# Miniprotein binders against a2bj90, part 6

Target 1, 235 residues: a2bj90
Amino acid sequence: MSRSARRKTSALNTVLRVVEVFASIQGEGPFTGTYSVFVRLAGCNLRCPFCDTRYAWSLEAGKPLGVEELVEEIARYEPSLVVITGGEPLLQRHPLNSLVEGLESLGLRVQLETNGILPAPARDEQLWRVYHVVSPKDVPVRVPGAKLHPSWVDYARATGRAWFKFLVANEQHVREVAEYVAKLGIPRSRVYIMPLTPEKLDMKELLELHSRIASLAVKWRLNFSPRLHLLVQLP

## First folded at step 5 (miniprotein)

Design mS2
Fold by ESMFold2-Fast, scan of step 6:
Structure mS2 (fold): chain B 235 residues (1-235), chain A 107 residues (1-107)
Amino acid sequence: as target 1 above (235 residues)
Amino acid sequence: DPIDELWAKAWELYAKALELERKGDLEGALKAYQEALELALKSQDPELVEYVVLQLRLVAIRIAEKKGDYETAIKAYTLAAEALLKVGDEERARELLKKARELEEKA
């Protein structure tokens, strides 16, 4: 109990709750195919029925790591891209800004993956300077309580550093996405549709689903995101 | 570490409050935000206080005021102002209390 030392430790902008750090290939979105280090932060503000990472939902699933320690761990992989994901990484916003500052000081490129419920970065945040892939869960998958914060559209327009990635299972979903992004004023060039993969697809089913969704992307003039890591059996 | 355990529990309550808010259980959300705030103060986490303040302002402006639910908006502004006062931010607290007072005059 050193209350004074503990006061400084828990007045925290330098500690993150981290579930895992691992090297892989970015399988999704605009940076598909990039050698990346994934940093999965604990905690999430949604409970998606199709979630692959339910083990990260609780903050208690994450171990406390100092920002400097985490930067050193990431740097040892010598990645082309650092992917910060979760849960919902913006739940740990202040230490996340410190992490991004440390990573950028080393010349590392950073991408955040977020559900977009919490506000987009402000100009005075280090997070303003990095890439964001926003995955709305209100359309078409209709997760209860999920609504995209409107500031993400403004951020995308102001910076050109945000893309919107939607999980889709069929053409009706793609139609709903097209209507949604038109209503919000999101340019089609910043929109990705990605296969909604239920558990336990075999490789033939997975490839057939990818082919179907990719064909719809061409038809609707949207970008296509694979789930490449699933096709090549990486984490 | 007892402080770190309280910190983790505060953030878990914050996540629960977000879920309740999005489900439209505004009364449940406000109670969960208040509990998260109390634990954040015990764990000495000014970062979570800022997140709670941000969400309470969003509840007040984007949900309660748009629906004409001035009572819920007033409660959200007041709770956010009290949080700011406890961390010494009197200026922002004063501004939120002014908004609450303006809505009271309309109720």
Scores: ipSAE 0.000, ipTM 0.204, lowest interface PAE 13.0, mean pLDDT 81

Design mS3
Fold by ESMFold2-Fast, scan of step 6:
Structure mS3 (fold): chain B 235 residues (1-235), chain A 107 residues (1-107)
Amino acid sequence: as target 1 above (235 residues)
Amino acid sequence: DPIRELWEKADELLAKAWELTAKGDLEGALKAYQEALELALKSQDPNLVQLVVEQLEYVALRIRLKKGDYETAIKAYTLAAEALLKVGDEERARELLKKARELEEKA
């Protein structure tokens, strides 16, 4: 590799393509209700038919931001939690590790939202030290190309810093999730089921769907994730 | 089910291609995506074909950003365009071939 190519590679390690940065309440998963700053990274390795953030699919949808500039912007919000999402944030793995290092240096709690297709963090990555909510798309919603990387189960067992959040529409989906996590050896305490919400639901339909999926979580002894931001009309 | 077997094989190749892309082995990724494309086309699943095409565009973009091997980026755009032609998306195929031609001029 030439010096010029190495300089370009180094620059890519310190620049992220960012779609949006905004303050809200974490509406999903184990940190539901937490005052958070959301950092949506560009690019995704899936094309889920139910995706509500299609605008983030292209890497070119993101504005190039330096890691230091992004850390400063996030810090101005004084968040209790930094949620790094996308697209698929692990597509920008190298500069993401630098971002995590900067955020941790400020004592900020970081949560990554990932589809789990790319490998879990290695011990020498800054990403090893943060929380991960893995949203598999191979079961029950079966998106093409969505196989969960097995290293995520190993990471969850080794660190206790990963949870698995599954989109479900009905009881058959919950049964499939229960079988899937049992087969992979994922403890039920680390499993969340969350309503698969169609684009055009009114508030009554949204509440009824939440109620049905929550009831199934109790029946199957799994954790329930709401989509709280949808219920309270936050971004 | 022979169609399910093609899907499972393509899914494994896509996972491998993503791992290679994350590690910076863009040439290895391209070969895995090419194999995944062949299986996706045999499965006749337009969503799977579209997913592989989008990932090939991403690999090509990463090569361009690194000032890397433009020949590999050209191959990625060309493979994606050929797949789009086979599934009837002529407009997107023309866009990708134009990007490949622009890289040939800069090479």
Scores: ipSAE 0.000, ipTM 0.300, lowest interface PAE 11.5, mean pLDDT 82

Design mS4
Fold by ESMFold2-Fast, scan of step 6:
Structure mS4 (fold): chain B 235 residues (1-235), chain A 107 residues (1-107)
Amino acid sequence: as target 1 above (235 residues)
Amino acid sequence: DPIRELWELAEELYEYARLLERLGDLELALATYQWALALALDSQDPNLVQRVVEQLLRVAERIAEKKGDYETAIKAYTLAAEALLKVGDEERARELLKKARELEEKA
């Protein structure tokens, strides 16, 4: 084919397996409360026992969508933030860089949610320019095969665009997180603790758990992430 | 070992792509082989890169044959050649680039 269009497309680099696209409020992390579009990519390299999105574990759970079509779908929501989540989005790294390029061309802010097992972005990747919330699964709840790639600490230091978010159920978990981040040299200002929510909590129990973990965040000088969408009953 | 963990993930995606191919989902198989190739390159294993390249090319050729889609085959040969150059297989890379050029001339 002749290169008649300035925008070069490649079928091998411009297709993503997408589970769902929906508008909601970001309920977690440094952008809590932001009107967002969520893009859930299929596939995951872990099998966490506390996972809320087991339906996204398989690449088969996603539909093939072209990057251009996906950018247009996201743009229709007019979001303040695009949250790319999954599974593990970095399993689809190459087409994901093309998606980020398209979203940035529209002036949209992008946040990636990742387990941090795969390497952090390199400077020549479009992913270098976006925000990352890294959710290590090696502490405090030890998931088999889960190890934070050391490049994420260097990326956070170099860019100021990464934060580390940990699921915690009690004070012992918070202590283990504090020891882990100190050993890796992660500043406490970039660390969030978030309630590990059991399946069968009523609203009163959910609020009490949030209050307890928030109090521990204050005690340990760490940031607190709610699960705001659960408290306000949004997806 | 982070490189070993990337290798294990690349191998898992490679086997998953082979399953998708057997199930007849050639489009998803092609996309999955592409992702396996990227991870194989990051894992720094030339043998895994070559295994992924072979299956990626076979799937792309099967898709092209069904629809006469030369563009899919050309893109696959070019991507495979770039990967083979990165792992030092210059001879096979030249062969694939020649095949891509021959298909471009016929289209």
Scores: ipSAE 0.000, ipTM 0.147, lowest interface PAE 16.2, mean pLDDT 82

Design mS5
Fold by ESMFold2-Fast, scan of step 6:
Structure mS5 (fold): chain B 235 residues (1-235), chain A 107 residues (1-107)
Amino acid sequence: as target 1 above (235 residues)
Amino acid sequence: DPIRELWRKAELLYATARWLEALGDLEEALEYYQLALRLALISQDPNLVQRVVEQLLRVAERIAEKKGDYETAIKAYTLAAEALLKVGDEERARELLKKARELEEKA
């Protein structure tokens, strides 16, 4: 009976703390250029100095929304991709699995953006079946507390549904990423390097930074992620 | 509110630990229960502290049985006792410290 009671309690956790829901173009990672709805969940387990979404760090930044209500709101946009981001979405793991189930039931493609500190999905989670872009913050940017959970590498091998996206500012950062992914056994085909964009670059500076990092991606035989939304001035 | 943020994080870590325990990932579940316990204490939620202590002890005992690792059980009993003392459950804290001492004698 204690097992039954625990299952019922978990099943009733169907409320998410949501900061914002909006339509845009996915500007980053393997789905760059896709018409997407972004669902920003509240709460984060890191305090990255370069964070663009500091307003989402607190769980109290999010409005409580029922999973069913949120699924209906997302569906009205008729997106090609649903991007679940935050903060750190896996902090709201139980209701997030329910959200993913609802979205999949409508045939919607889901991508989760995560810092990878919390474990990768288990095989019996709804999250096991969706795409994950893991953005480690231990290498090269060295955010305190940001160690990548090793289960993400196993998940990537087992499913082919995880990619690793690294913020880089220069060639030394790219070298550190290359060494890191080689040591972990992550294939280059699943690795993206993305420009670490300082606040207040003009458009010329932003384009020049993108060009430099893209050139390094070619040199090191890694995939390149732009920050396309910044270049086209979308949210 | 930073305290409410820590409390919510403690609930989420507890939920994650329960999930890992259900999958049989006992050592990782123990780690997450320990993290949840620390945050529950800071956030001053006695109910969550008691829930986490119960699961933490079960997992530590199962690890000790599988590997003969009584050191893990002793550490878990001591940590749980300290947590229970902080939330005013002095009687259960004394019972757990007694069990920790008994395991040390047998180790």
Scores: ipSAE 0.000, ipTM 0.098, lowest interface PAE 21.1, mean pLDDT 83

Design nS1
Fold by ESMFold2-Fast, scan of step 5:
Formats: sequence, C-alpha cells, structure tokens
Structure nS1 (fold): chain B 235 residues (1-235), chain A 101 residues (1-101)
Amino acid sequence: as target 1 above (235 residues)
Amino acid sequence: SEEERKKLEELADKYLAEAWKLTAEGKYEEAIEKLQEAIKISEQLGDKELEAESYEYIALILRLQGKKEEAREALEKALKIAEELGNEELVKKIKELLEEI
C-alpha cells in the first residue's frame, strides 16, 4: 500500500453505531452559541449518576451507519460545527477517524466531546486535527473507574485544541477543580466550569444556579460554560 | 504493605487503560486478556468493585464481537459480585445490561 495514497479502509473501520443526528445550538463550552449538528454515538464505559443521556449507554441503542452515509446526512444540515458526542465516542475510535477525515474533506469544523479515559489522539490520527472538549470524571464528583489519561494534558499543550470542562455545584467543587488542574499543569485558560443541573430545577432556579457558578468562575479566574440549550429549551 | 497495595492499584489502572485502548483499536481478544489481568489484581486486593467492573467491561467487548452467550456469562458474574456487595445501583445497571443482550 502506498504511503502517499489515501488509506483504503475496511468495512469494519467505516461503520459507526449512531443513536441520533440532529441540528441544534451548541449550548456548552468554548463554542457556545454555534449552529451545530450533533452526532451521538452509542456506548459508554461509565454509568454517571448525573448522566442526561442514559439512552445512549448501550451499544445496541445505536443504528449501524456507514461513514459515507453519515457524512452525507451531516452535510445536508450545512452546519458551522459538527459535535461528535455520545456516551464515549472514542470507544469507536477507528471508524471515528474515518468520519473525521470525511468531514474535514468538506471543510467542516469538528468538535469531539470525551470523558478523557482513553488516550488523546496521536499525530498520525485524523482526530489530532480537530477540537476536543474533555470532561474528566475524576473531580469534583468522582465516578468510579474514571481517570483522565495524562496524554490529554500533553495534547492540549501541543495543539491548543483541547479544553477541560467540569460540572460544579458549589465553591468547594470549584476549589477541587482548581487544585486538580494546577497539579496536572492545565492552564486556567483551558478550563471551563459548568453548572451541575438537577432535573427538577424550574427556570428561576436554573438562572440562579447559572449566576452563582458564573460568579465563582470570575472569582477563581476560570472560564464559565452555561447550559444554554436548557435556558432556551433546545435539545 | 501500603506501598505494595498502591503498586497493585497502579498496575490494575494500567491494565484497564490498555484494555480500553485495545478495544478502541478493535483488538478485542488482547483487550480481554488485559482485563483478566486486572481481575487477578482485584482478587489480590480484595477489591470486589473493581472485579465486577472488569467483568462488565469484558461483557461490553464480547457484545462488540457479537458473542452474546459469553457476554451474558460475564454479566452474570458481575451481577453475583454486585449482589454480594449490596450495591443496589450496580445490580440495577447490570440487570438492565442483561436485558439488552
């Protein structure tokens, strides 16, 4: 096989288990407010008590879709950003690299959302070139089995294409996040804190929670992520 | 000793990380071998939670291979351990996974 030619992919490397594809506004992280297509991949290696997308935990919740078919479906939305999410999209790493290659060939901007347990992309992966929002589950609300792979810190420093997003409920959580990122050498400019939103909040309570966490972000000199889709009632 | 315990915990974490990396690469047999090593360490540590979690991961890999009977067996082992632990949340989770296969 020629190294200068495009790699020929096998059928096993070109099929993804997909739960849903839908257009919305990115409500979280560094691209908040961007018109996006969300691609939710099936399967997760964690069972977080605060998970909003329990329906995606099972691999069988996903429909098998070819990479080419999925690229065409995404392209029909003409998005400013493609958000690849799900339980844990890196569980399907090989076909995911093929998907990213297809999306980049169309000039589409890609963001991956990951729990960071699996290693960060290597330089020879298509995933090396896209944006990553890493949601460590080590802190502050530690999930059993969750440990951030150290390669994500190296990747963030090398590329400037990774950010770390943490769910927080109070100032003690923010303090734990600050200690965690300082120990790992993650720059504050790469860190977002986001409100941990219980399912039973009314709109007034949701706004008050956002206000409190935003104030803590200012106090601790961290970035703030809203959950904008909840505030404007979009998926 | 406490130092020996920490070394075993670090080794188990290494095997779990390697197993997930191998799974992502489609190297399912090798991933299961790493998880079996993690189970041996969990037995040495008396860490029933890690043992149950490792069997659950083996079941996930077996499902990716289409090996439904073997996946069910792995989940049944995880369920027995979760029941011995009295962990009701884990018991419910594993029972849901058994219904999916």
Scores: ipSAE 0.006, ipTM 0.271, lowest interface PAE 10.7, mean pLDDT 81

Design nS2
Fold by ESMFold2-Fast, scan of step 6:
Structure nS2 (fold): chain B 235 residues (1-235), chain A 105 residues (1-105)
Amino acid sequence: as target 1 above (235 residues)
Amino acid sequence: SEEERKKLEELAKKYQEEAEKLFREGKYEEAIEKLQEAIKISEQLGDKELEADSYLAIAWILTAQGKKEEAREALEKALKIAEELGNEELVKEIKEYLELIRLLE
C-alpha cells in the first residue's frame, strides 16, 4: 500500500476489516434462495459457545479494505442481494453506513445479519433503509453477555425491515422462543425458527431435522427458515 | 504407546463433538460430563491446550446455566494453563470472557 493511500484521516474512517467475500445462495431467512454476495466483517461482541466463525472474533482477523474497493469487488459478482455478516457488523457501524450508501447507489439490495446487542439504526443512518435479520442470543441457548437491544423491536414495527431468527433443536426450544417473543412484543410474522444443525449430519438426517423443525413452525404459528446452503452443499 | 496416544486423541475429539451436540440440545449437565472426560484424557496425554480449551468450554456452558461462580472457577483454571503455555492469544480471549461474565451481575 502506498503512503499516499494513508495520507487522509478520512480515508481511514472508510476502511472495513473484512474476513472474506464470496458468492453463494442465501440459505436462510426471508430471502432464502437469492443469489448473494456474502461479506464477513471481523470483530464480535460475543463469545458464543461452539461458534463456527471464531476466526472472525478479533477485529485484527480482518484485512483492511476501503469502502470504494469493497463496493467494486461486490459489484463484479452482479448479486441480487448483498449479505453483510460477521462477527458483529455493527461494531464497524461508521464505515458500514458508507458501504451501504455505496451499494444502494448501485441499486443493490442489502441485508445485515446481527446479534442485536447494539442499537438498531437511527432514522438518519443509511442502515435505516436496509434489511436486518436479528439473531438474539438470549434464547433458547443463552450466550454470556447477550441481551437484545429493545430498539430492534421498535425498528421492526416502524420499518417492516427486521426479522428475528432463532436456532432451535427441539419443541422445548420453540416454546422458549414463543414465550420470549410474546414477552418482548415481537410480532409472530417477524419470527423465524431454523434448525440447529450439529456437525456432520448426512443428507437423510439433515432432511429429517428440517422436516421436524418445519412441523414445529406450523404447530406454533411461526415462520420457518431452512439452511438451504447445507442441503445443496454450498458455503 | 504411539497407538494408544492416537486412540486417546481421537476419543478426546469425540467427547468434544458430543459435548457440542448436547449443549446445542440444551443438555448442559451431560455436555459438561463429556468435557470432563476430555479433561481426564488431556491430563493423561499432557495436552495442556486441550485441557485449557475444555475448561473454557465448561465455563461457557456454566454461564449459559447462570452458574456465574462455577464459570469463573473454570475460567481461572483455563487462564492459569494459558499463562503457563505462554499463549498470549488464549490469555486475551479468557480475560475478555471474564469481563463478559461481570455483565451477569
Scores: ipSAE 0.007, ipTM 0.309, lowest interface PAE 8.7, mean pLDDT 82

Design nS3
Fold by ESMFold2-Fast, scan of step 6:
Structure nS3 (fold): chain B 235 residues (1-235), chain A 105 residues (1-105)
Amino acid sequence: as target 1 above (235 residues)
Amino acid sequence: SEEERKKLEELAEKYQYEALKLFREGKYEEAIEKLQEAIKISEQLGDKELEADSYYAIAWILFAQGKKEEAREALEKALKIAEELGNEELVKEIKEYLELIRLLE
């Protein structure tokens, strides 16, 4: 009874700052095309020049939600995948581990999107068991403050549950990515290049950019990630 | 006096630039050392805004290293100075960062 009561009280005190929760199709990375619920957490430790989610930079942008309440909200969508994104979700690491525990208890598949500046999960974290798409911001367009934590390479090799996704605009960017991943020992099979999409592209320009970057992926023998949601006009 | 002030301002700007360059290279401890030099100059100049910015930058680097408690200490120093300056925007930003560190404990 005392142990059970203690666990219940602890769970009720765990709070996440949440910007938005919505259903869509995962448009990026290894799970492209999957019916997903997106959970955007507030706060970010970078100020990226091409950030399309600037509204999530501040913790104040997020509403405080208890883990149990958030799990129930996510479950109502009956998703094939829960995508936890932000800002930078690992900034809320403690309550995030509790959220993951709750979602996994329901048999839900979880994917985290992270900039990789903070360390990769340790074996005793609930986050160790979920999928991670790491978007380094130190190449090809280096953001001040950005550096991939080396533990992410070890995590990817140990678990097979991390991939590295890079925003690229041209062939020089792809070359820089290829050099970077070779230097760090990241397997090409774990690397995705994705079009760096400026704010104001029409559909023809978006498709042409996707085609160009996909062709470079073939040439450089890397995986290609679309931004499918932009092409099909979903959030 | 004027010439001396100008030289100190240029030196502080140089240290801020060197710190950013070192941070980008993953040389975190060296970056912090350059920012500490900038803080010494900010104290000589009476430039509390530069002093607060430098502590904020140090906190940023420490947080990137996973050193949450040291980052909190640097943010608290930046907060005290920002409050003394009446810089409401910086105060809000620092308080948000402190709350974020609290949530991660």
Scores: ipSAE 0.000, ipTM 0.154, lowest interface PAE 13.1, mean pLDDT 80

Design nS4
Fold by ESMFold2-Fast, scan of step 6:
Structure nS4 (fold): chain B 235 residues (1-235), chain A 101 residues (1-101)
Amino acid sequence: as target 1 above (235 residues)
Amino acid sequence: SEEERDKLLALAWKYTAEALKLFREGKYEEAIEKLQEAIKISEQLGDKEYEALSYRLIAIILFQQGKKEEAREALEKALKIAEELGNEELVKKIKELLEEI
């Protein structure tokens, strides 16, 4: 009835722009081999030359889906892991927190794939409780404007729920990664190197590249991430 | 209409994909031309975020050509749009990139 001081509140955005939802095996990172549902969100704040999902760069490439509808679709797959990827999922941060809340209510494990340019989750976000695989693009294949937000290192130390995954083609790249993570204070135990795969490799070339990068991981005492889905020919 | 909007956005995306292929091939001038076509479509659609990101990518290509002043101008355009959008993270990233060139 009376005019009190009004606070502007962000309207809860419960709609996500979704490019695709599909079941597969997580081929990368610390959960390699896990039966997963992939949720590819639209929109990205980078234009990486080696991006495998260029069709997801625009927000309007995604179909608007309500959080509840998306939770129901994901649940029908009965996954061991929900992988939220894109584009850059953190561009849709508000409805993403709502999605995570819904998925956690069903006891589902959630992993985000992020380029790490936007800040890490705050303690009061639902995103604080889930796993994050951060793929910095400022080293070794430098994408201009792709600076890792320093809060991701603090988040990793505080929670133990973030890992850093780097695309590498050769030993020089591995050296640059080693220098980068040492400078930022990222423990080697949280670092993965992964083969930088050109768009057209035959199976023999793909396997040889995996072998070479895995050998470098051993030499430099870093973790190795395959691209398992490429080796077994899954999406 | 929404269908026309989706078609125009798909076309802008195709120009951006072509620009990135040209950029990888070292064809910088052609890459910029494709991004300028994407910007015109983004302006027609009122997609300010896509417009800002396209200007940022043009700046990156110009910097790679050694055209530092033109790169700075493109980043300043991207910054103005990001500020109008109230996208604080994009503003920060563009400002950081401006300091590096």
Scores: ipSAE 0.000, ipTM 0.115, lowest interface PAE 18.7, mean pLDDT 79

Design nS5
Fold by ESMFold2-Fast, scan of step 6:
Structure nS5 (fold): chain B 235 residues (1-235), chain A 101 residues (1-101)
Amino acid sequence: as target 1 above (235 residues)
Amino acid sequence: SEEERKKLEELAKKYQEEAEKLFREGKYEEAIEKLQEAIKISEQLGDKLLEAWSYTAIALILFRQGKKEEAREALEKALKIAEELGNEEYVKLIKRLLEII
């Protein structure tokens, strides 16, 4: 078989298990307020505040989509940002690098949401060049088996393309986050705390919760992430 | 029999997967019903770990609904089982969740 035929066959076999693709506004983290397309990949070993349980999302729950087909679908939304989330996107690392390459070739900005258990991108990966929001499950709610891979701290310092986001309910949780990031040497400029929101809050309660956590962010000298989509009633 | 046990294990797994799908869709009452079915099967199997995880999942759903006291009661059931199993990491997880709920 010719080299051209072998390359084409390999490319055609690159598929991702995708749960959903939809347009919304990024409500969280450093890109809050950005018109985004969300790509939710199947497969997850963790749920927040769940642990790595038998409730982990099956890869079979996702529809198999070719990388080229998915790139075209995303591009039709004309997004300012592509948010790749899921489950744990790095479980599909190889085809994910191919997706990122396709999206970058169109000039699209990419952000990954990850639990940080799997290693950070290596310099020769396409993933090295995109943004990452890492949600460690070590603190304040420890999930069994969850340990932030130390390469994420090195990646954040080397590239400036990773941030660390923590759900917090009270000041004690913020204290634990502050101690955790200090011990690991994570720069405070790369740390976000975000309110843990119960579903049945009215608008006044939701704003008061945001205000309390934001005040704690100021007190502890950390960045604050809202949950903007909840305030504006978007997915 | 071993074949009957395996069939019950598969059914429990199916209820857990259905509950996770329903939870993700915001269908909280239906998700809890599926987890309660998983608990009944876990009791038949003597699968204490499945029972504890199912109570933990119910607690998270109840918390998302704003039912804080019921969520704490579910976590306390899960904690008792985790302590009986001697699973130190799971005990730590449930104690952390009780701080949030």
Scores: ipSAE 0.000, ipTM 0.232, lowest interface PAE 12.1, mean pLDDT 81

Design nS6
Fold by ESMFold2-Fast, scan of step 6:
Parts: C-alpha cells; sequence; structure tokens
Structure nS6 (fold): chain B 235 residues (1-235), chain A 101 residues (1-101)
C-alpha cells in the first residue's frame, strides 16, 4: 500500500512542543561528561514531588517547532550527543520519531531520557535504534501512576541500548532497587543509582550526598551516576 | 488566548482520532503513546471530557492486550473524572468494562 493511501498526519509528525534547546555537558548516566545538546520537550504524565523541571510539566510551556527547523538548530551546535528529555518525551512519540530520523541522517548520536511508563520502541520505529536512559519512578521513590512498562526490559535485552537509572536517598532505597532489578531480570551492568537531590542543598551537602551514594554503588556492585552539571554549575 | 486554546483543542482531537485509527490497525503501543499525549494536552486545556475519554480508550486497548491490571488503573482514572463531570453515558461504559476485567 502506498503512503498516499494512509491518513495524512503531517501536523502530528512534523511539530514538537519544545521548552528549551541548549548546549551543556551530559551530567548523568552512561554518557556522563559528553558535550551534548539538550532538547527539553514539554508535557509530563507524572507529578513527581522531587521534580526540578516543573516548568516543563505543561504542554503550553513548549513552543511549537518544526522537526526540520529543530534538526538545523541542533546541528549548529555540532554536538557529540543529542539528549532528548522533558517532561516525558514519549508523550510526543510521533514527531519524536521524525526528529530522530533527521538527527540520525546527520550521523548524530541520540539519547532519550524517559520515565518508562509508556511502551519501549517497536522495531519499526526510528526510536528503536537510539539510546535510552529509563528512570523508573515506581521504585524506590513510589510516585503514583509510575509503573514501569514491562516492554523496556525486553527492549534492553534485545538491543543493549537501554539503561535503568534510579533516584536513591539512602541504603534502604538501594536495597529496594537491587531487589526490583533482580526480580525483573535487569543485569546490574545496566543499572545506575543516582543521588536524589533535594532542591535546597549547598555545595558541601551536595558533595557529601554524592559521596554517600557512590559508596553505596560500590558496596552493592551497581553503577553510579553523578549529577555532574549541579556540581560544576552548568544547566 | 482563545485562538491558541482552539488550536490546542483541535490538536488534541486529531491525536484522539489518530489513536482510534492506530487501535483499529492493531498498533496498540503506539495508540497508547498517542493517547498519553492527548491526556497531557487535555490537562493543560482543562478539558476534563477529553481527558476521561482518553483514559477510557487507553483502558480498552490495554484490555484488548490482556493487560487487565493496567486497564483497571486507567478505568479508575476515567471513572473519577466522568463522575465529576456527570457524564452518565461514559460512566456506564467504564463500569461495563470494569466488570469484564
Amino acid sequence: as target 1 above (235 residues)
Amino acid sequence: SEEERKKLEELAKEYQEYAELLFRLGKYELAIATLQWAIALSEDLGDKELEAQSYYLIAEILFQQGKKEEAREALEKALKIAEELGNEELVKKIKELLEEI
């Protein structure tokens, strides 16, 4: 069947609600330290009490940008990594697949940050071919409505392109994460624990928290993610 | 503005219709992702009708996939909103599907 026989959805496939586009250093996860362009998409399907990007919760926080225009803007930065984040970027899944296609055509490495509530990419999506850092909010932080979609574990096993990054405040949280990932069959090599940072920490408190969580990562044989951008005062 | 609100309402309706098409084509995961976008948009618009209908459609898709627990959660969200709105027709549909779970 020809594409002309399908329903035309150009508005849904070519426009994204974008909060901000900026260059920085990836401060979190497996690509920590990489020169990146961050694309923050509007809208979120959670209301996490510890959220530091509440300004992105509303779709109205985002400016409508065409996919081609956005690809050109990103390319001007000449990034080593494009980080697509939000809110929850998979809420804009259709135009996001088009964005990823455009970025891949330029040879750019793409990483998605997602809460994992919505399904993992299917094999026929462009999103299947990029990296995903999944940040579950059901364990240990127990955000209402935040159940991890089981397809993310299958996607991680099938592709090796997903990691699971958990916010932790103490050793009990790390224990809960260890039990959770063991139950789901997620390899420890794909698991990161990251400090759950309260809004009002000074630099000394921030460093002490990082040290404590890093020590727990060693003890529990899990990977550690800093929040490097907070430590070096970058966006 | 009122003009901007109308454009967003039109976009939300397009996402709803597209999700229904995806559901009919058996593209369940993509349909749910589209509906989650519609829900986020409906929340920003204060369109409780669209929000409730979107949760109900998600529940229908999840039920069709055999994901009964997830379907129940979506139906509970839809029911609360539909009852607040006094949408008796939607409440009836939600309760009928809840009995099948």
Scores: ipSAE 0.000, ipTM 0.308, lowest interface PAE 12.5, mean pLDDT 84

Design nS7
Fold by ESMFold2-Fast, scan of step 6:
Structure nS7 (fold): chain B 235 residues (1-235), chain A 101 residues (1-101)
Amino acid sequence: as target 1 above (235 residues)
Amino acid sequence: SEEERKELEEYAKLYQRLAEILFREGKYEEAIRKLQLAIATSEWLGDKELEAQSYYLIAEILFQQGKKEEAREALEKALKIAEELGNEELVKKIKELLEEI
């Protein structure tokens, strides 16, 4: 069988382990402010110390859901953007390609959030045609086992459909990010820095942190991503 | 490119090797994560041998964890590929584990 045919023929290629599906506003990255449906897939290949979604780390955190059923559920929200996140959604790569195919057939825009350890999409994948926000975990907070796959840089240059988003707490982190992206040849226009928010900041502290990181983005000539959903108290 | 393909082949093999080590160390969840990376990479490369072996190893780990339905699904995927390849040794191993479920 061809790759495409095989992707549609087994339970492992048509069932996703899903943690949650909910409507909100995309609070981060290049599509900040967009009315979105979030699909959080289970399973992750990292154990980041400042992970906000530790409940999604295990595949057991996800409930099995058929691709067609999931497409129908997403469509009922009538979203401007479908955000597929996790865990690490590329761990469920084959049924994920089927999901993307279904969503594209309805004219829905899709954004994938990924840690970038697994390879970027190949041209024969449905994932080739959607947007990707890659969050490398090798800098500035070094996560054991993290390494950005080099194909993501080539994918970004070839398609213009990938951006790189980094969690930063201070100027030293921004410097490390700047050095990292320069070394890999990632254009500044494709780079976002975002506040690393410790648990349980009050609103004043959260605003002050956003202001500091935004100022550093200006100083270092990088793009800034807020965590808008935290500021407006949405999921 | 040819160079990118070779690099991906090295990643797929590395993930499977790391998973075997983690499995022997009793780190079942980490082993499964590495095997899912091996499967994703191998399937993109068309390396059906490595893909089938990785599904079989996932099934062994899931069986050890008592997750029999998930193990069966992984074994059925491994069996289909192993039969297409004519890998009689792997087919035998898969069928033996399926009888345990």
Scores: ipSAE 0.000, ipTM 0.125, lowest interface PAE 18.6, mean pLDDT 82

